# Designs tried in a protein design chat: VH-VL binders against q8ixk2r445to577. Part 249

Target 1, 133 residues: q8ixk2r445to577
Amino acid sequence: FFGMLQNKGLTDYCFDYNPPDENQIVGHQVILYLCHGMGQNQFFEYTSQKEIRYNTHQPEGCIAVEAGMDTLIMHLCEETAPENQKFILQEDGSLFHEQSKKCVQAARKESSDSFVPLLRDCTNSDHQKWFFK
Below, E stands for the ipSAE of ESMFold2; O stands for the ipSAE of OpenDDE; V2 stands for 0.75 times the mean of E and O plus 0.25 times the DockQ between their complexes.

## First folded at step 13 (VH-VL)

Design qc13 (framework fv_cosibelimab; at its last look DockQ between E and O 0.51; V2 from the best seeds 0.00; counts 0 for: pae E 8.7 > 2)
Fold by ESMFold2, look of step 13:
Formats: C-alpha cells, structure tokens, sequence
Structure qc13 (fold): chain C 133 residues (1-133), chain A 120 residues (1-120), chain B 112 residues (1-112)
C-alpha cells in the first residue's frame, strides 16, 4: 500500500512529516495534517516488512516508536526491519505496533488545535482506524 | 547550500507566451516543492502555483488556471513556468521559491527574480 | 478562500518599536503557521519569521512574531528600529481548503 495514510475518525487528516531540516530526517515526530494530495511530506508506503516508509528521502525513513514512548518518530530504514519499526495494518483498519502491543490513535496535542498519531491501548475507536488512499 | 538561479529578463508582446526557468542546486530538487510567485510593479506578492517534480504533481492558483503551466526537468534540476496569452497586467517580476514542505513551511529559498515586460 | 489584510504603511523613529498586523478574513489564523518576509527594493523576499514566532539564523532578536486568536491576526514586532529595517513586509499562510498559499497585501515600513 502507498499514498496518503488517512484516519477514519479524524476525517481528511493524513500522516505528515515535517522535520525542521528536510535533509536530516531522523529523530522528529510524525504529525497529522489536512491531506493535500501532492505527495512529498504526506506520501508513505506500507511494506511487506510491516514498515511505514517515508520514500521521498534517500536513505529512506521508517516510522518507529522507541521503547517506553508513545510518539511516532522517524528513523532510517534498515535492510531487516527492527521490531520498533513494525506495524500491522489489520483488516479492520487498526494500526498495531507489534513491540509495544498498542494501536496508533489520532490525538489532539495539548494546548493546541494540532493533531498527532500516538500509541494507545487498542480500542474499536474510529480514531484508531487508518487506510491508504 | 540551496540556490535558485532564474533566466534573464524578457520583453514580450501581448498575446504571446513566456517561459521562465529556475535552476536549482544544493539539494534533492526532485523532491522539493517549487512555487512561482509574481510581483507587478509597486504591487504585492502573488502566488501562482507549485510543482513537486518527483511526484509529477502541480497545483495552480485559480486566477491562472488555463494560462499557466509549471513543469520540471529532473535531469537538469530546472523548474519552468510558462504563462500564455500575455496581457499588459502580466508585466511583473517572477520569482521561483522552494518551501521545505508543502502546505506549512515558509518559502526559505528564492530565486533572484525575472522581469517580464509585456508591451506593444 | 481567505485574505490576509495588512496596513498599507507604518512608520516609526529609530530606536522605537513597530507592530505590523496581518488579519485573516475567514477561518482561524491559528490553524496554519504564519510566515513573515522582508523585501528590500530590487531584491527577492527573505524570511524574518517562520512558524508563527521562530527566527531564522542571522535575523536579529528584535524581530518577533505572535498570533492573537481572538482578533484572528498575526503580528510582526520590530523593536529597536534601525534605518536598515526600512522595507516591505509580507505575511503568508496556507489555505488548507484550496491547498494554496496566500500572501498579505504588504506593509511598507518607513524608519525616520
């Protein structure tokens, strides 16, 4: 799967990657932003290794969650996907992070009108349902 | 270091077309969002449209739909803006600019500008 | 679709403080970052504020940006005015519904 990774509950919001330096993509948080359909910072690929890849940079970025954290952070992809970079996009649309055993949920940042994907206990909420378009 | 270098000034007659180039260096041109912005004499900045070369995606301001075409040549790292059916009010300095990311980022790097004069 | 409205001109004496406003006509100013550009005659614009209130390297501390959601406006504040600050200033924001960029009309700053 590839393209815009969208949330079912937070309609028209996409995974969006916006590092301060577009040439140094490691270590920054993935956000949610209104879908624009232009590719680039909202273009992602779900691979057979269960990675969510940011393909607009070489070397490619892969979304990871560091141990004990709940934020989705960009790392470099590796030849064999590390456990912290593995997500299962399930048939019901849930996006399950294998290592933490939690699901990706659309959440509002405190003290702002902005949104981010965060790991939370898995539920049947539409805010935990994702699809590529 | 990112640099954007534009083609030289042009004088055009009404009804003709102009094609301005913007050559990029110092980064990964194909994955950039390259916008075109114009400024008529004594007037403000006006966004015209954008291209992201790698994805082949372009978007245009409604005012210019049908008259503007923005393209890119990845082999030369060059973006182009072509404006057709020129009128005297199209006399302006035309800038290319790149943003870090589509939508939210500032236009961090600008070309030097290209003066296009439309007169008969 | 929305517009960004700026005063046509402002002036102040060297050493004083000036504030340039940028009012959004519809939709919240707070939903998208506001950028500010300085343009000297004959030159391309340069960024003086990005992401509402961040300053690029090389821009003096006397430049600052802010957002006021209640008046639906952004502001560029320049303290300790110097004669080299005399320029045109533009605000900019993104229209997420049209997926377009919008510039304010520009403000000519005169330092006398």
Amino acid sequence: as target 1 above (133 residues)
Amino acid sequence: EVQLVQSGAEVKKPGSSVKVSCKASGGTFSRWAISWVRQAPGQGLEWMGVIIPYFGTANYAQKFQGRVTITADESTSTAYMELSSLRSEDTAVYYCAKSRYYGRSAFDYWGQGTLVTVSS
Amino acid sequence: NFMLTQPHSVSESPGKTVTISCTRSSGSIAYNYVQWYQQRPGSAPTTVIYEDNQRPSGVPDRFSGSIDSSSNSASLTISGLKTEDEADYYCQSYDSSKKHWVFGGGTKLTVL
Scores: ipSAE 0.494, ipTM 0.837, lowest interface PAE 2.3, mean pLDDT 91
Fold by OpenDDE, look of step 15:
Structure qc13 (fold): chain C 133 residues (1-133), chain A 120 residues (1-120), chain B 112 residues (1-112)
Amino acid sequence: as target 1 above (133 residues)
Amino acid sequence: EVQLVQSGAEVKKPGSSVKVSCKASGGTFSRWAISWVRQAPGQGLEWMGVIIPYFGTANYAQKFQGRVTITADESTSTAYMELSSLRSEDTAVYYCAKSRYYGRSAFDYWGQGTLVTVSS
Amino acid sequence: NFMLTQPHSVSESPGKTVTISCTRSSGSIAYNYVQWYQQRPGSAPTTVIYEDNQRPSGVPDRFSGSIDSSSNSASLTISGLKTEDEADYYCQSYDSSKKHWVFGGGTKLTVL
């Protein structure tokens, strides 16, 4: 699966990654933003290693969850996907993070009109449902 | 350092077409979005459209849809803007501008501009 | 869609502080970054403020950006005004509904 990773509950919002340094693509938080369908900062791929890869430029970035965190951060992809980069996109649309045993949920950023994907206890909420488009 | 170098000034007749080029250097062209912005004499800046060279995706301001075509050649790191059915009101300086990504990103580098004059 | 409205012109003496406003007609100005560009006569625009009110390298700290959500406006403030600051200034933001960029009408700053 590849393209925009869009939330079901938060209509028209997609995964979005905008590192401040175009030459350093890792270490920053993935956010949610209105889908534009132009690729680039909203282009992701779900791989057979259960990675969510950002864009296709080298070096490739993969979404990871750092210890003790509930945010999604971009790391470099590795030959063998590390445990903190493994996600299961389930048939019902839920995006499950294996290591934390939590689901990715579209959430409002505190004191902001912006949104971010956060790890939360798994529910049947549409805000935890995702699909590629 | 990133540089955008545009093609030279053009003089065109009404009804004709013009194609302006924008050659990039000093960075990774395939990572960028390239927009075109024009400025009529004594007027403000007007966004025309954008292309994501790596993906080959383009989007245009509604005002220019059907009349403007933006393309890119990654092998030469060059973006192009073609405007057809030219009219006197199209007389302006046309700029290419680079941004890191599509959306909220700023135009952090600009070409030197290309004057296009449309007159009978 | 929305428009960005700027004053046509502002003027101030060297050493003083000047503020240029940019008002968004609809939608939240706080959600989409506002950029500011400087254009000196006969030259291409250059970025002076980008994204989260950040300054590019080479832009002096006399230039600063701010957002006022209550008035749905952004402001460019130039302190310690210098003659070299005389230029046209444009605000810009992204229209996420139209997926287009929008420029303000521009403000001519005259240093007296």
Scores: ipSAE 0.862, ipTM 0.943, lowest interface PAE 0.6, mean pLDDT 95
ESMFold2 (binder alone), look of step 13: mean pLDDT 91; pTM 0.933
OpenDDE, look of step 13: ipSAE 0.837; ipTM 0.937
ESMFold2, look of step 15: ipSAE 0.007; ipTM 0.600
ESMFold2 (binder alone), look of step 15: mean pLDDT 91; pTM 0.934

Design qc14 (framework fv_cosibelimab; at its last look DockQ between E and O 0.78; V2 from the best seeds 0.00; counts 0 for: pae E 3.1 > 2)
Fold by ESMFold2, look of step 13:
Structure qc14 (fold): chain C 133 residues (1-133), chain A 120 residues (1-120), chain B 112 residues (1-112)
Amino acid sequence: as target 1 above (133 residues)
Amino acid sequence: EVQLVQSGAEVKKPGSSVKVSCKASGGTFSRWAISWVRQAPGQGLEWMGVIIPYFGTANYAQKFQGRVTITADESTSTAYMELSSLRSEDTAVYYCAKSRFYGRSAFDYWGQGTLVTVSS
Amino acid sequence: NFMLTQPHSVSESPGKTVTISCTRSSGSIAYNYVQWYQQRPGSAPTTVIYEDNQRPSGVPDRFSGSIDSSSNSASLTISGLKTEDEADYYCQSYDSSKKHWVFGGGTKLTVL
């Protein structure tokens, strides 16, 4: 799958990556922002290795969650996907982080008008349902 | 270092077209968002439209839809803005500008500007 | 769809402080970043504030930006005014509904 990775519950919000230095993409948090349909910073690919790839940059970025953390951050992709970069996009739309055994949920960032994807215990909430368009 | 260098000044007659170029260096041009902004003499800045070369996606301000075409040539790292059916009120300096990402990002690099004068 | 309104001109003496306002006509100014650009005569604009209140490298710390949600406005504040600060200043924000960028009308700063 590829394109805009949208949330079912937080309508019209997409995965969005906007690092402060366009040439240094590692280590910054993925956010949610209103879908714009232009590609670029909202264009992601879900691979056969269960990666969520950011292909707008070379070398490519892959979304990861570091052990014990709940934030989605950008790492460089590797030839064989590390465990912390594996997400299972299930047919019901849930996005399961394999290593942590948690699901990706749309959440409001504390004391902010911004939204972010975070790992949470898996539920049937629409805020944990995702699809590509 | 990112740099945007524009083509030289143009003098045009009403009813004709102009095509301004914006040559980029110092980064990955194909994945940038390149906007065009104009400024009439003594007036403010007016956003015209944008292109993301790699995706081939463009978006135009409603005021210019039907008259403006923004294109890019990845092999030469050059963006173009063509404005047709020129009128005297199209006399302006035309800038290209780069944002890091579409949406919330600022225009962090600007070309030097290209004066287009429409006079009969 | 919205407009950004700035005062047409402001003036102040060297060493003093000015504030330039930028008021959004509809929708909240707080939900999208405001950028500020400086333009000297005959030159292209340059960024002096991005993401509401951040300074690019090389911009003096006497330039600052802020957001006031209650008045639905952004402000550019320049302290310790210098004669080289005399320029036009533009605010800018993104229109999420149109997926376009909007500039304010501009403010001419005169340092007397």
Scores: ipSAE 0.378, ipTM 0.802, lowest interface PAE 3.1, mean pLDDT 90
Fold by OpenDDE, look of step 13:
Formats: C-alpha cells, sequence, structure tokens
Structure qc14 (fold): chain C 133 residues (1-133), chain A 120 residues (1-120), chain B 112 residues (1-112)
C-alpha cells in the first residue's frame, strides 16, 4: 500500500512529514494535515517489512516510536526493520504498533489547532482507523 | 546554490499561446514543488499553479483552470508554463518559484522572471 | 477561502523601525505558515521570512516575523531601517481547503 495515509475519523487529514531541513529528514515528528494528494510530504508506503516508509526522499525514512514516547518520529530505514518501526495495518483499518502494543490514533495537539498521530490503547474508534488513498 | 533560470521575454498576439521555461540547477529538482506566479505591471503577485515533478501532478488556480498547463521534465530539470487564449490582461512578468513541499513551505528560490506582452 | 490584507504603503526614516501587517480574512492565521517576500524595483521577489518567524541565511536579523492570533494577522518588522530596505513586501500563506497559495496585496515601503 502507498499514497496518502488518511484517517477515517478525522476526515480529510493525512499523515504529513515536513522536516525543517530537506536534506536531513531524521528526528522530527510526523503530524496530521489536510490531505492535498500531491505526494511529497504526504506520500507513504506500507512495506512487507511492516514499515511505514517515507520513500520520496533519499535516504528513505521509516516511522519509528522511541522508547517512552507516544509520538511518531522519522528514523532512517534499516536493511532489517527494527522492532520500533514495525506496524500492522489491520483489515479493520487499525494501525497497530507491535512493540508498544498500542494503536495509532489521530489526536489534537495540546494548545494547538493542529493534529498528530499518537499511540493510544487500542479501541474501535474511527480516529484509530487509517487507509491509503 | 539553487538557481532558477527562465526563458526570455515574449511578445504575443491576443488569442495565441505562450510557453515559458524554468531551468533549475544546484539541487534535486525531483524533490521540489515548482510554482508559477505572475505580476501584472504595477500590480501584486498572483499564484497560477504548481507542479510536483517527481509525481507529475499539477494543480492550478481556479482563475486559470482550462487555460494554463504546467509541465516538468526531470531529465533536464526544467518546468514549463503554457498559457493559452492570451488576453491583454495577461501582460505580466511570470516567475517560477521553488518550494520544498506543497502547501506549507515558502517559495525559497525564484526565477528572474519572464515578461510576456500581449498586444494587437 | 481567505484573503490577506496589507497596507498599501508605509514609510519611515533610516534607523527607525517599521511594521507591516498582514491580516487573514477567515480561518486562523496560525493554522498555516505565513511567508514574507521582498521585491526591490525591477527585481524578482526574495524570501525574507518563512514559517512565520524564520529567517533565511543572508537575511539580516533586523528582519523579524510574528503572528498575532487575537487580530488574526502576521507582521513583518524591520528595525534599523536602511535605504536598501526600500521595496515592496508581500505576505503569503496556504489555503488548505482550496489547496492554493494566497498572496497579500503587497506593501510599498519607502525609506525617507
Amino acid sequence: as target 1 above (133 residues)
Amino acid sequence: EVQLVQSGAEVKKPGSSVKVSCKASGGTFSRWAISWVRQAPGQGLEWMGVIIPYFGTANYAQKFQGRVTITADESTSTAYMELSSLRSEDTAVYYCAKSRFYGRSAFDYWGQGTLVTVSS
Amino acid sequence: NFMLTQPHSVSESPGKTVTISCTRSSGSIAYNYVQWYQQRPGSAPTTVIYEDNQRPSGVPDRFSGSIDSSSNSASLTISGLKTEDEADYYCQSYDSSKKHWVFGGGTKLTVL
């Protein structure tokens, strides 16, 4: 699967990654933003290694969850996907992070009108359902 | 350093078409969004449209939809803007501009501009 | 859909401080970044502020950007005004609903 990764509950919002330096894509947080469908910062791939890959940039980035955090941070992809970069996109649309055993949920950022994907306990909420478009 | 170099001035008759080129250098053309912005004499800046060369996808301002076509050639790192059915009010300096991403990023580099004059 | 409104002109003496406002007609000014461009007579625009308050390399620190949510406006401030600052200044932001860029009408800055 590839393209925009869109949330079901938070209508018209997609995964979005816009690092401050276009030549250094590692270490920043993935956010949610209104879907534009033009690729680039909203283009992702779910791979056979269970990665969510940011592959329109070289070197390619893979979404990871760092220890003790609930945010999605961009790391470099590895030849073998590390455990903190493995996600399962379920048939019901839930996006499950294997290591934390939590689901990715669209959430409002504190003190902001912006939104971010955060790890939360898995529920049947549409805010935890995602699909590629 | 990134540079955008545009084609030379054009003089056109009403009803004709014009195609302006924008050649990029000093960076990775495929990673960028290339927008076209025009400025009529003594007027402000007006966004016309954008292309993402890597994807070949373009979007246009509603005002110009159906009359403007933006294309890109990754092999030559060149973007093009073609405007058809030219009118006198299309007389303007046309700029190409580079941004990192669609939407939120600034136009961090600009071409030198191309004057297009439409007159009978 | 929104518009960005700027004053038509501002003027000040060298060494002084000027502020150019950019007011968004609808939606939050803070939702999308505001950019500022300088255009000297006979030249192409150049970026002086990006992402509300970031300054590109080569732009002096006497240029600064800010956002005021209460007035739904952005501001470009130029301190220690120099004759070389005489130019037109444009604010810009992104309309996420229409997926279009929007420019302000521009402000002519005259250094007296």
Scores: ipSAE 0.807, ipTM 0.930, lowest interface PAE 0.7, mean pLDDT 96
ESMFold2 (binder alone), look of step 13: mean pLDDT 91; pTM 0.931

Design qc15 (framework fv_cosibelimab; at its last look DockQ between E and O 0.84; V2 from the best seeds 0.00; counts 0 for: pae E 2.4 > 2)
Fold by ESMFold2, look of step 13:
Structure qc15 (fold): chain C 133 residues (1-133), chain A 120 residues (1-120), chain B 112 residues (1-112)
Amino acid sequence: as target 1 above (133 residues)
Amino acid sequence: EVQLVQSGAEVKKPGSSVKVSCKASGGTFSRWAISWVRQAPGQGLEWMGVIIPYFGTANYAQKFQGRVTITADESTSTAYMELSSLRSEDTAVYYCAKSRYYGRSPFDYWGQGTLVTVSS
Amino acid sequence: NFMLTQPHSVSESPGKTVTISCTRSSGSIAYNYVQWYQQRPGSAPTTVIYEDNQRPSGVPDRFSGSIDSSSNSASLTISGLKTEDEADYYCQSYDSSNKHWVFGGGTKLTVL
């Protein structure tokens, strides 16, 4: 799949990535922002290796979760996807992080009024349901 | 260093069309958001529209829909703005500008501007 | 859609401080970043403030930006005014609903 990765519960919000320098894409947090439909910073690819790739800027980035963390951070993609970069987009729309056994949920960032994807215990919440458009 | 170089000034008659070019260098043109902004003499800046060449996506300000077409040629790293059915109030300097990201990023690189004069 | 309203002109003496306002007509100014551009006569605009209050490299720290949610406005403040600051200044913000960019009407700063 590819395109806008949208949340069902937080209507019209997309995964969004805005690294300060397009040549230094590693280490910044993925956020949620209103979908614009133009591609670029809201364009993601879900690969056969279960990666969520950001390749609008080079080198290619893959969304990861660092050990003990609940935030989604951009890492460099690798030839074989590391376990912390594997996400299972399930038939029910849940986005499951296999290594942590948690689901990606749309959440309000506690230090601001912005929204971010975070790992949480899996539930039936529409805030844990995602789809590509 | 990112550079945007525009085509030269033009004088046009009412009812005709103009096509202004914006040649980019120093980066990855195809993945940029390139906007066109005009400024009539003594007036403010007015956003006209945008293109992201690689994704083939464009948006236009409502005021210009139907008269403006923004295109890009990735092989030459050049964006174009064509404005049709020209009238005297279209006399302005037309700028191209690049933002880093669609949405909330600034226009951080601007072309030098192209004066288009519409006169009988 | 919304408008960004700026005073048409402001003036002040060298060494003094001015503040240029930018008021959003509908929707909250606090949720969308505001950019500020300087345009000197005969030149293209250049960024002096981005993301509400950030300075690009090369812009002196006497330029600052702020947001006031209660008045639904942004402000550009220039302290220690110099004659080279005489220019037009534009605010800009993104319209999430229309997916467009909006410029303020512009403010002519005169340093006398």
Scores: ipSAE 0.465, ipTM 0.827, lowest interface PAE 2.4, mean pLDDT 90
Fold by OpenDDE, look of step 13:
Structure qc15 (fold): chain C 133 residues (1-133), chain A 120 residues (1-120), chain B 112 residues (1-112)
Amino acid sequence: as target 1 above (133 residues)
Amino acid sequence: EVQLVQSGAEVKKPGSSVKVSCKASGGTFSRWAISWVRQAPGQGLEWMGVIIPYFGTANYAQKFQGRVTITADESTSTAYMELSSLRSEDTAVYYCAKSRYYGRSPFDYWGQGTLVTVSS
Amino acid sequence: NFMLTQPHSVSESPGKTVTISCTRSSGSIAYNYVQWYQQRPGSAPTTVIYEDNQRPSGVPDRFSGSIDSSSNSASLTISGLKTEDEADYYCQSYDSSNKHWVFGGGTKLTVL
């Protein structure tokens, strides 16, 4: 699967990655932003290694969850996907992080009108449902 | 350093078409969004549309839908804007502008502008 | 859809401070980032403020941007005004409803 990764509950919001330096794509947080359908910072790929790749840049980035964190941070992709970069996009649309055993949920960022994907206990909420478009 | 160099001034008759080019250098053309913005004499800036060369996707301002075509050639790092059915009110300086991400990043580099004059 | 409204012109003496407003007609001004562009006579625009209050490299700290949600407006402030600041200034923001970039009408700044 590839394209925009859109949330079901938070209508018209997609995964979005926009690091401050276009030549340094790792180490920053993935956010949610209104879907524009133009690719670029909203283009992702779910791979057979269970990675969510940001592959419009070289080297390619893969979404990771750092120890003790609930945010999605961009790391470099590895030849073999590390455990903290493995996600399962399930049939029901839930995006499950294997290592933390939590689900990715669209959430409001504190003290702002912005939104971010965060790891939360898995529920049946549409805010935890995702699909590629 | 990034540079955008546009084609030269054009003089056109009403009803004809014009195609302006914008050649980029000093960076990765495929990663950018290239917008076209025009400015009529003594008037403000008006966004016309955008292309993402890597994806070949384009979006146009509603005002110009059906009359403007924006394309890009990654092999030459060149974007093009073609405007058809020209009218006198299309007389303007046309700019190409580079931005990092569509809908968020500023137009951080601009072409020098291309004057298009439409007159009978 | 929304429009961005700017004053047609402002003027001030060198060394003083000027503020140019940019009012959004609908939706929150804070919903999408505001950019500011400077255009000197006979030249292409250049970015002086992006993401509401960030300055590109090379832009002096005399230039600053702010957002006022109560008035649904953005502001460009230029302190220590210099003759070289005389130019047209345009605000810009993204309209997510129609996926268009929107420019303000522009403000002519005259240094007296």
Scores: ipSAE 0.715, ipTM 0.912, lowest interface PAE 0.8, mean pLDDT 95
ESMFold2 (binder alone), look of step 13: mean pLDDT 91; pTM 0.934

Design qc16 (framework fv_cosibelimab; at its last look DockQ between E and O 0.79; V2 from the best seeds 0.00; counts 0 for: pae E 2.7 > 2)
Fold by ESMFold2, look of step 13:
Structure qc16 (fold): chain C 133 residues (1-133), chain A 120 residues (1-120), chain B 112 residues (1-112)
Amino acid sequence: as target 1 above (133 residues)
Amino acid sequence: EVQLVQSGAEVKKPGSSVKVSCKASGGTFSRWAISWVRQAPGQGLEWMGVIIPYFGTANYAQKFQGRVTITADESTSTAYMELSSLRSEDTAVYYCAKSRYYGRSAFDYWGQGTLVTVSS
Amino acid sequence: NFMLTQPHSVSESPGKTVTISCTRSSGSIAYNYVQWYQQRPGSAPTTVIYEDNQRPSGVPDRFSGSIDSSSNSASLTISGLKTEDEADYYCQSYDSSNKGWVFGGGTKLTVL
């Protein structure tokens, strides 16, 4: 799958990546922003290795979650996907993080009016449902 | 260092068209969002539209839809803005500008501007 | 869509502080980042504030930006005014409904 990774519950919001330095993509948090349909910073690919790849930069980035954390952070992709970069996009739309056994949920960033994807205990909430368009 | 260099000033007759170029250097042009912004004499800034060359995606302000066309040539790292059916009200300085990311980034680099004068 | 309204002009003495407002006509100012540009006569604009309150490298810390959700406005504040700060200032924000950009009408800052 490829394109905009959209949330079902938080309508019209997409995965979005905008590091302060466009040439240094590692170590910043993935956010949610209104879908614009233009590609670029909202264009992602779900690979056969269960990676969520950021293709707008070379070398490409892969979304990861560090052990004990709940935030989605950009790392460089590796030849074999590390376990912390593996997500299962399930038939019901849930996005399951294998290492942590948690699901990606659209959430309001604490103390702000912005939104971010965070790991949470898996539920059937539409805020944990995702699809590519 | 990122730089945007625009083509020179133009004098045009009403009803004609103008095509302004914006040559980029110092980065990965194809993945940028390149906007065009104009400023009539003594007036404020007005966004006209944007292109992302790599994705071939463009969007235009409604005011200019139908008479503005924004294109890009990745091999020369050059964006173009063509405005047709020119009127005297189109006399303005036309800027190209780069943003890092669509939707949220500032226009961090600007071309020097191109004066287009429409006179009979 | 929406408009961004700025005062037409502001004036203040060197060494003092000025604040330029940018009021959004509809929808919340807080949902989209606000950028600020400085423009000298005959020159292209340059960024002085991005993402509401961040300064680009090389912009002095006497420039600051803020958001006030209660008045639905953004502000550019310049402390320790210098004569070189005399310029036009524009706010800008993304319009999510039109997927394009909106500039404020501009504010002429005079430093006397």
Scores: ipSAE 0.442, ipTM 0.819, lowest interface PAE 2.7, mean pLDDT 91
Fold by OpenDDE, look of step 13:
Structure qc16 (fold): chain C 133 residues (1-133), chain A 120 residues (1-120), chain B 112 residues (1-112)
Amino acid sequence: as target 1 above (133 residues)
Amino acid sequence: EVQLVQSGAEVKKPGSSVKVSCKASGGTFSRWAISWVRQAPGQGLEWMGVIIPYFGTANYAQKFQGRVTITADESTSTAYMELSSLRSEDTAVYYCAKSRYYGRSAFDYWGQGTLVTVSS
Amino acid sequence: NFMLTQPHSVSESPGKTVTISCTRSSGSIAYNYVQWYQQRPGSAPTTVIYEDNQRPSGVPDRFSGSIDSSSNSASLTISGLKTEDEADYYCQSYDSSNKGWVFGGGTKLTVL
């Protein structure tokens, strides 16, 4: 699967990665932003290694969850996907992080008009449903 | 360093078309969004459209829909803007501008501009 | 959709501080970053502020950007004004609804 990773509950919002330095793509947080369908910073790939890749840049980035965190941070992809970079996109649209045993949920950033994907306990909420478009 | 070099000035008749080029150097052209912005004499800046060369995707301001076409050639790192059905009010300096991504990023580099004069 | 409104002109003496406002007509000014561009006579625009308050390399710290949510506006402030600062200044922001960029009308800064 590849393209925009869009949330079902938070209508018209997609995964978005916009690092401040185009030559240094790791270490920043993945956010949610209105889907534009132009590719680029909203283009992701779900791989057979259970990675969510930001693969329009070299070296390629893979979404990771750092220890003790609930945010999605971009790391470098590795030949063998590390445990903190493994996600399962379920048939029901839930995006499950294997290591934390939590689901990715679209959430409002506190004291902000912005939105971010956060790890939360898995529910049946549409805010935890995702699909590629 | 990144540079955008545009084609030379054009003089056109009403009803004709013009195609302006923008050649990029000093970076990875395929990673960028290339926008076109024009400025009529003594007026402000007006965004016309954008292309992401890597994807070949383009979007246009509603004002120019159906009349402007933006393309890109990754092999030559060149973006193009073609404006058809030219009118006198299309007389302006046309700029290409680079941004690191589509959306919230700034136009961090600009071409030198191309004067297009439309007159009978 | 929204518009960005700037004063047509501002003027000040060298060494002083000048502020140029940019007011968004609808939607929050804080939702999308505001950029500022400087355009000297006969030249192409150049970026002086990006992402509300960041300065590109080569832009002096006399230039600063800010956001005021209460007035739904952005501001470009130039301290220690120099004759070389005389130019037109444009604010810009992305319109998520139209999936395009919007420019302010521009402000002509005259150094007296």
Scores: ipSAE 0.798, ipTM 0.929, lowest interface PAE 0.7, mean pLDDT 96
ESMFold2 (binder alone), look of step 13: mean pLDDT 91; pTM 0.937

